# VHH binders against Rho GTPase-activating protein gacA (gacA), part 3

Target 1, 338 residues: Rho GTPase-activating protein gacA (gacA), of Dictyostelium discoideum (Social amoeba) (q54y72)
Amino acid sequence: MGSSSSKSSSSVTVASSIDYKAKPTIDELGTSNYSGGLEVSKNLLDFNLGEKPCPLKSVVQDQFTISNSSKTKLKFHFEPLQPKEFQLSFSPTSGSLDKGKSKTIKVKLMVNQKINTNHKVVLRVEGGASHFLTVKIRCETGVFGVDPNTLEHVEDEGFRVPYILALMKRSLIDNGGLQQEGIFRLAGEQTEIKRLKEAMNRNDFTSSTDINTVASLIKIWYRELPTPILNSIPTEKIFYSTDIDECVQSAKNLPEPQKSLLDWLMHLLLMVSSFSDVNKMTAQNLAIVVAPNLYDVSSSNPMEGLVLSQKCVQFLHNVLSHKVAVHKRESVAYEVLS

## First folded at step 1 (VHH)

Design b3 (framework vhh_brivekimig_d4)
Fold by ESMFold2-Fast, scan of step 1:
Structure b3 (fold): chain B 338 residues (1-338), chain A 124 residues (1-124)
Amino acid sequence: as target 1 above (338 residues)
Amino acid sequence: EVQLVESGGGVVQPGGSLRLSCAASGFTFSDYAMSWVRQAPGKGPEWVSSISGSGSDTLYADSVKGRFTISRDNSKNTLYLQMNSLRPEDTALYYCTTGEYDSSGYLWDEFDVSSQGTLVTVSS
């Protein structure tokens, strides 16, 4: 544009330019009964692509059309966004639209951290009513590496845990995992681990006859928690708790959900150790192969990391040994009363 | 019908200058950001520069910053690229497109328009 103009002595026909609710669109109304303004082709932008969650740190796009059904040129702009969890952009971010004309708006979304939200965006129109657009963001990465409180929980033998743990345990037991020599020690094939992990993240897992892969995935699930279970216990308690009673008390003092997750895991390992005559996995052997998945020493210096690793194995062995002793006492009491 | 026609390419010596033009038709030129993209023989396309619809905002690739200037004349529906201090590595076929690139490498406000571009050769 080669010219500018200003009006200083004019009155405006009274019209609400402040509307904090989205206007009905042709998606909501078959025909608009209101006089012209800026119209949007849709007011919901759904980035839950075919019921798959939005990928993290990847750009996804959508688009919609704005149309000027008024008798004058309209100017528009999208209000600035402030969320930390994602980047959302509209192109063009602002502009002018001649009477009777339409323009395509490209929408770009990049999610930086896990979030499920219906985000409101305001499209401001000079001389017209504002539009509220809803941006639906679903960025669940499935069941691995997520906050366990965001997952659906089920009851499993007195424990309330994420459903995927109960499914993996049932798959393991139903396919003879408790009797398999080297269970939790023998690794699954890397290709099969990746395949089943992705199936679990898509909620496409029910069972697998590959017991070593399922056992590996149980360990990986705990390893990939945002905060490893034992990192929730003060380092001093791990270092200086040498007897069984101190370790058991530290485990009992864990906050939820870590306490329930550890209790469920210890019960599973108790079941495994009860078949040690067949599977060769004693409480000691299970502590050695499982404990490394329950803590992260990457923030410790190398020398401290070696000692902490040994102490975490000892801690887990003490907690599991206590459960074995309690189970034996309860079994004897049952037999005497039977 | 949206059309973009590039011109102004040619052969120059290292250190020389060229001015490319892109004539736009079939849309309201001033409403759209515009970009220059180049493709060297045997390589993929590389974004060079973008300019907002009003002409008030410009962005340049690090490889051309300080040497190239993007501009537009909305009254003539024409986009320009002034190229100074040309180097052999600037040798490429240059295209104009609607829209602007960002740091993620994605183009905003594009049309399905194919053009032959304009060839720039910087003599070795």
Scores: ipSAE 0.000, ipTM 0.123, lowest interface PAE 19.1, mean pLDDT 76

Design b4 (framework vhh_brivekimig_d4)
Fold by ESMFold2-Fast, scan of step 1:
Structure b4 (fold): chain B 338 residues (1-338), chain A 124 residues (1-124)
Amino acid sequence: as target 1 above (338 residues)
Amino acid sequence: EVQLVESGGGVVQPGGSLRLSCAASGFTFSSYWMSWVRQAPGKGPEWVSSISGSGGSTLYADSVKGRFTISRDNSKNTLYLQMNSLRPEDTALYYCAKDEGYSYGDLWSEFDYSSQGTLVTVSS
């Protein structure tokens, strides 16, 4: 029969612990006819309850109750855990729980390095079932109003951009946004914008059928950048760039990450304008509704601010018009060559 | 009822290639991001790659960039992972997952799946 006597049959697969609301019971493990046993008041320790990410190098606290509903004394302990990215402590770490008694377990977490994880903690019961607790740790500061260099970047059709931009674009396209009349012009409902923005900041967004809200959030994302895109161009260049070639050259001279962010946005707006017969959003219309989100006029002179606003619209229209013309020329060249 | 069935694992030498498949049912496959997640012996789960519902966007862990390619066939409700230039450290159980959101690293509770995975062993 070979070496089957040297084979370990105790293999636990992580696939069996996907539902962190479910905890193994003595009944489920087939170890006893116990009616009740060690009961845990919650299986998820969510240190992000209340919308805030875990602060770095600060102690956050939560608690839960363990109860012994069995007829025997239970001894428990938490398995030792020594992750490098965070420190997690339970008080008490171990103990005895008499029949019919309960005990409060205090939990302290300190995150030393930025991490997003759902970490499994094992609560062992001597002679009984193990309980699995999930510790949810999110140290993201959000995706709006942050330095884009701190965000995870992804490849999106030739562009390397923060993942949230690619996700919002896919949501628009997958829900028919390119064909939506007034896209980027019609605003989403204010309450829905706030709800979805908060979900995005919590890394809790995949898609939305609310096209106007997602389009509004793309504009808001650019508006809330620490340095707005066009503020990275010298004001003199914005004022005195009179033709398309001058505007395009100024855009090409943008520092990173502003250059890549503008290039990606122009490509999205090119896609939108290519459906202008249906969506009614021409390059000019898009420049009017998008440009205000790409600069911050903190000027104390209202007249200077008005002129600068008009010049930023003209600048964006020139850059987008050049991209439209290039796309048309490339389409003609492809037809001739193919 | 969401159902995911992985296949294509096996034993290969370093530098070898394998193609993993995941057959999906019980949901509108083309509407969801799909991911590959692996668990190496004695380690926690590690996210490997994700692909958008349309297939237009792909994401890769730094450890597999340039070696692995994720793809999908929405007409067959099937997800694929082409693994080239395999290394001993790629040895793991590989799982496919319906992606319920963005987050990378120890991601089991962020995926909607019920599967046993497929074993990949890279040995010399």
Scores: ipSAE 0.000, ipTM 0.095, lowest interface PAE 21.0, mean pLDDT 76

Design b5 (framework vhh_brivekimig_d4)
Fold by ESMFold2-Fast, scan of step 1:
Structure b5 (fold): chain B 338 residues (1-338), chain A 125 residues (1-125)
Amino acid sequence: as target 1 above (338 residues)
Amino acid sequence: EVQLVESGGGVVQPGGSLRLSCAASGFTFRSFGMSWVRQAPGKGPEWVSSISGSGSDTLYADSVKGRFTISRDNSKNTLYLQMNSLRPEDTALYYCARETYYDILTGEYDAWDYSSQGTLVTVSS
């Protein structure tokens, strides 16, 4: 590395073959571009280009090409990035390019929290000036995959829940979902699920006649919670709770907001099961299709994971069956729809 | 089928040494540059070191330069990382990865990067 002197504004800096400034911020460089002897196909990586917001906890990808049009071999590497708000990776992270060669750099981004930023990425070139790329990130929190406490809550049938749950329930009921054969079992079309989910994240949803898509989105909403509902119950309580009373007590001991979210969901499933003669969805059938969305049983042992999955289904079935037994006297779902 | 299998991680005291290995299969190992990348708990991946297909050309992150040595044995299809003078901040999952490139003269591009499951290095007293 060369030499530099910066004691005052009259100081002289002698450039070396290596750029003196590491990890410049956008405040320091703005949108400035530097050349390290490499040709870059893009200077801006804009993950918000196009029709769709950047959703939380989803991997989005882009790519660009670096080329060596110089007369000598060039070595390069990307400065490491360790922001808390997002994860950004480059493949390859480093390498060498012979004369006339190029490399395609694959870029992956996952955003962990809401952020709007123009982040500068430094591509270091051995013997040359650094090349600066701008990564523009705009991430809306939406309503999926977020802390439910950050969402607007509304009153729905005695429950205080995120407004999107009340809207989806209203959409299901208004469009005959309670009488739909296989409700919650039959999936919506993947393209429609994606379209409607994005509308919900943009606060552009009131209702949909596509019953199976809305039912699928209720399950997806619970699945994408930062902490799945049943993961808030100690594994031992799920594994060793054998009777209905033990399961019900474990459900009652849930912290907020998980307790209110589970209670609201159980009430909706109670309404569905009250029409099982028509929709064919008994408490057992609902437990089978809904329980997988309420827990994450990541295990390297497939047998352990299978056993725990079966226990979670049994747990949900016990809780729902108790609710059915208690509410059979009150006929809540029958009165609401009559 | 491309496979990369790492080994050699473990627990070591500050100032200690470890040697990581990456066994490669399913491709012509000598023809590809290889890299080591690490990910500390709760942080994104950071590049550590790279080596050319022939082994004659190496690059190091400034944080490990002079302490780590990358090498390869093309006869055994194995990549190595010799880590000396280890520091608590070197604690991470270490991954090996295969480089990719596009040859502008032939108009072709090579296979995408592949990485292993990683090997854990913990530096603590």
Scores: ipSAE 0.000, ipTM 0.166, lowest interface PAE 20.3, mean pLDDT 75

Design b6 (framework vhh_brivekimig_d4)
Fold by ESMFold2-Fast, scan of step 1:
Structure b6 (fold): chain B 338 residues (1-338), chain A 125 residues (1-125)
Amino acid sequence: as target 1 above (338 residues)
Amino acid sequence: EVQLVESGGGVVQPGGSLRLSCAASGFTFSSYDMSWVRQAPGKGPEWVSSISGSGGYTLYADSVKGRFTISRDNSKNTLYLQMNSLRPEDTALYYCATSPYEDWLYGSTDYFDYSSQGTLVTVSS
């Protein structure tokens, strides 16, 4: 048994005669890991000071000081550890401290996916004892910027999607959004977007008469996904697919949950385009305003990013145009059979 | 009784490759993080790489990153270190070590003198 073996290991002698210092204890009050000539000004890096949750996809910074109280030069380095949910960097990552000297370490954190954790980091010291730092991360609870598989799902007209998407769609439709000129093109006010986004994250949203703000939040929800939908398609398929059938096949080959999320969105956009005579939002217009929220086009070369952005618009337009054509064909077949 | 037995060392030319093994017994192998530590002649021990009990997380020293790959086979209770593009400065006695699964982020608190036999890696022409 695993637990039995783990319990007995506390009194078991290793055949290799390697001696280790006892591991430091981590508790809810902090870390107990100080030893030797290198001193740290704090063992807890709390990015939730004042109980404010860490923002998603934004850099937050903290700092602490390391000091050499020994009589000899000490070398240090931080163990490299980059979990999937966030990026954490120390500057400097390594260096030397002469006796009696101090150095400020800047810490940068960017959270890519909502997570609540006390993450442990090792500061190695050559010629001295290691230090163990706790990085406290608490992101806002809610529905934006999280793994969609962690959200409650509901069935919406044949699609199984996160509950918040169905609520936003229902709000949009019930308040005349399909007939609203410029829907998805006209942005909501920034203060209203923030207010409703906060309400959605607190599970305090049912409906809003502010059509443009709800439409903006649907786009923002897709933009803030940990992995943008189209980033799940190989870049060469986006760049070199010139045929509608190739684009459609690439969309059908998406893994879950991206496939269901894209299919639901395409159905919503199909409904919007069916009212293009009043709302002025054609399949082309919708592709232009929606595609930028489905792909991370970031590139060190701005010209490459522009070309990729244009290709993503074309890809989405091809997929949506195919759905429009299929819908018209099925409508004609229904007329003939009825 | 917990037992760790290292093997796979040898003499190899610069640019060559070696695969080290560590056979574990006497404990639930998958519940423990494992590490490779080396000691070059005339120097103190240096941490090389660590792997979590599940194998889902790996860490490497900057000096070996991109050249060495740590892996494990929990069904065989064996830890591996694939060493590619070997350099004269990789010459050392290599040891495997264990830590509790819960502490996979921690490693050892200090470097220590090792009395284990280890496995010798010599990189020379």
Scores: ipSAE 0.000, ipTM 0.096, lowest interface PAE 21.1, mean pLDDT 75

Design b7 (framework vhh_brivekimig_d4)
Fold by ESMFold2-Fast, scan of step 1:
Structure b7 (fold): chain B 338 residues (1-338), chain A 124 residues (1-124)
Amino acid sequence: as target 1 above (338 residues)
Amino acid sequence: EVQLVESGGGVVQPGGSLRLSCAASGFTFSSYAMSWVRQAPGKGPEWVSSISGSGSRTLYADSVKGRFTISRDNSKNTLYLQMNSLRPEDTALYYCARGYYRDFWSGYSEFDYSSQGTLVTVSS
């Protein structure tokens, strides 16, 4: 009758770097969306001024077009949540579009306090599917969402990396993170992630006993890079590198600073996996929860994004598995303690 | 941690029927729209169907409209796809996914689909 779930033991789920329970969800779908609807000219509003930092206490503007490709008049409105760190407005905030008509939406942003974030906005359509828009904000100072070459670097285990990475790693290790069940899988509390991220951006962070929050922030740091690590590898190499040796070679061929950033991360994940008997985080589990932070799938058609996500997980798992194969737990434990 | 486990795939002759199931855990199931996406051998992924969190609204790809029915049971945290009048072109791995196929929210930060999929083969 039905198939048994014999594959359940090999099934994996991609976990979030951030707790998304408090964020908008898709609760309603339109009855005619597949035959045309409200179309947006872009779904990413990038206020880092072409990869330049967003200025503080100054109004910056962007715009996009909404178009009605359906056979009927459509009504729309925006449902943003506005944090205290910035002010965001859409003009018009709501309205109606006749069949075949388009309208320009003007967006104004003023950042009051240093923040690096991808803020989500929902465009609701009466009788149609909702659109999720991402507002990307990167300020002039901080450690998240900036060019890593602008940050102070330190030596950590043979690689020169931004100081904040070494600091987060030390915090994680010193507070027993390597032995924490579900490390990198379990998310920190969203309020605490925000608080600690702000402290890091102010250079006001030394250590935290909140292991899951620090682990989440390491993933967020990689995700918020202007160019995610794996985006520095040609997409064809990610898609077609099915052999472990091919994946390892692609990783070795990365330019700096991406090579040092990936190598440092892989060594941290190797340390974590060496304690998988306690923390339950195998190389496979780590690849699943970390890989989504290393590649921007938003630049692809969402349908293709599902395949890209799986390929990125496979790529990271192959690279990590190679490192596990060349190292023993005793060697990793010695490196951590020395 | 979001987890989705698909089941119900198999081999069926043209004109036959199959019902796919997806068991969800790790999130408030009724708060999220759910989708079915398929990938035929050697081809890219194709969106099949979506259902709202309440189950009151459904959408279908033109290629399956009138043949497939998406449904959900929020009391059991389970998503279903009833597939009727199956054709050889429906042969694919079928994936359960959280959100709408144009959900850029998930595409930017997280994926909450099962990596296993369930295989549907339609052949004579």
Scores: ipSAE 0.000, ipTM 0.160, lowest interface PAE 18.3, mean pLDDT 75

Design b8 (framework vhh_brivekimig_d4)
Fold by ESMFold2-Fast, scan of step 1:
Structure b8 (fold): chain B 338 residues (1-338), chain A 125 residues (1-125)
Amino acid sequence: as target 1 above (338 residues)
Amino acid sequence: EVQLVESGGGVVQPGGSLRLSCAASGFTFSDYEMSWVRQAPGKGPEWVSSISGSGGSTLYADSVKGRFTISRDNSKNTLYLQMNSLRPEDTALYYCAKETYVEYDSGTYTEWDYSSQGTLVTVSS
């Protein structure tokens, strides 16, 4: 019964359901935005009203009214042109409007990747002239929720990763994070998380003594990736892998940049688990608190999503446990040789 | 509370037909686009078909075009999927999905909510 929730989570699979055949671009059309019977209350949808940039992986909403001033019933539909950088939906996407009636159209925008654009949308009217709407999108510049390949990379102990990851790791280590009881389990204060995240997006971050807030931000950084790390592994491989060697092989087969991002994270978690006697964070404990930030199951059936969630924790635990075992064997061999 | 209850699944031979139904409650059905989504054993979810709130526009995945027909009866708050010429690869749990929205500022958005347990379709000899 737990599948009756009407509240949903963020999804990289959000898309328009209604597909219409492509029409010429607005730049190719020397046409008026007026329709001879359907009227729109506005033709500019500005999601940056008040000069506030559109946030990444957050829904912003606007609305407008359509009115039928003709003497006949009109049918309408919106033509969905969905770039990969954002999802834009109209509710209702299509419908009929009786003579003299009006209807409110709700518009939802979710930006998954940084973009600044004036996107054109066509409202088609059966038997009438089309309306052309402009959706103005201006996003935050920053380091969260963006394609990692657009970020400045650095070498960090053999890994080539976005600079912000290296800064956050250094901040954790320099401030005693590896010895902090409950690291990655204990959350930072929500207001401090927001403040530091904004500072990082403005390139104002170098270090913080707030260990739990920085650890939370590392998890948030992975969670807000346009494509979560484990979503790059076929769901079948996550769901039906039965042993540690299968999980390790799947991790090794990841494409870039996901492979380097996962490898860097596993190395950090290996360091944390090496202090488990004091910080109480074993490989299993780390898998439980970190794995939920590495995949998005919101596109799955809720029942299957629960099973997949458990399988992702098991997958991460298997990969991390293998890395711990290898490190212990190498350390013993070194001690015998030295 | 939004509730979606699927029915009509079962075991059918290749080339057979089934009609799925979804009874919707807790929202103004005619104001929302509805979809069918399926999940085969060992695979991720696959979008199958969508229909506009009015029923005037429909869209189908290439794998089902010409074989499946989506429809709705807004007077009964019911969504349908007529499945013809069924193939073994159509074997899956089928879910009725509603367009969904969460408050902006929450940082979350999903276009469809699969809040039901689905209905199992098995195509086998």
Scores: ipSAE 0.000, ipTM 0.114, lowest interface PAE 19.5, mean pLDDT 75

Design e1 (framework vhh_enristomig)
Fold by ESMFold2-Fast, scan of step 1:
Structure e1 (fold): chain B 338 residues (1-338), chain A 123 residues (1-123)
Amino acid sequence: as target 1 above (338 residues)
Amino acid sequence: EVQLLESGGGEVQPGGSLRLSCAASGFTFSSYAISWYRQAPGKQREWVSTIYSGGSTNYAESVKGRFTISRDNAKNTLYLQMSSLRAEDTAVYYCARELYYGSGSYDEPFDYWGQGTLVTVKP
């Protein structure tokens, strides 16, 4: 037992099953016998990657179905592509489709150079209307917006983290960032942020005296992760974890790489808060300016998103406050033993 | 540059055992499913086994219970332990990196192949 469903909202888009039912062709004043002739199951090819960038030099695949709802046999072919930045192939590239029949088209994409584009592909039909498909290509390489596990890792004070984080932290500390009033609160200049971000993506960064730009880029690096750190914690745990111990336990239960990335960040923020007498950035102030970069509420409704945003600030403040308290206890114990 | 290099083939008698290795370089080994294929003289290439990034495994019916696929992510190496070998196991064995798929399923790998290693089962 099963149900079949066939629907078409236009001559371009169709949903069909193994029991596909061809829709009658409309033929009236000035219209073509081939109106609604060749139909495609989708107009957008994004390879089921969503917002994740396509990796360089790796093949990704998608597929769609073409259907002949006309009264005659149709011949089709895809126009040749000559892009420099990527390779795109269709299988089959051309063929004939009998009345009422469907065929699956396999699509392979390999991106050779950094490119973000919506490329138009033309499917030509002999004696019928052409179809235009959009191929969504998002391929950023470098250190921002990529899976952190693809980056070279280094040891930084007991943490194994992507090398760019260690470089940004070193730049910030070496140029007096821990003593900078409003660090992480004051934004860098947008043109400088863009310039330095591009340099980092090209592996052309060692250090910068622009403290606010480097601090902004640390926040941007976390914000642009494919999965933001706190999105890896169940929303229920963030909503209902009101005490410090519950928040700390949730942070400890994070999967890798999110756990190591959060632990490293908390240690950096601990160092910043230890100079709050000069930089004015308390644990509370740091939670307010950093937490928005650790979660994405774009998939939530506006009211739920507002409450979740406030809860994420509380969560980060609780985790950081615990780390501050532990550090103070250990420091006092060391002084007594010394 | 993606490279795969098979080794460990040779001549064995029926009922014997061999361990094949595949050394991988030029990609993040732990992130990919890696497969073993074989091609006997005059026959089409045949899938033998796959090990996924999470450690789960699949086997062709003809080798179930006789072959074991494994991986060492620290050494970027894939293994195939073959036991109870038969004359019909005689083939060139290839390791292959499976394609990265946005559509959610691994297909037959063909973009990056090794040179192969010959296994001959002869009385």
Scores: ipSAE 0.000, ipTM 0.104, lowest interface PAE 18.3, mean pLDDT 76

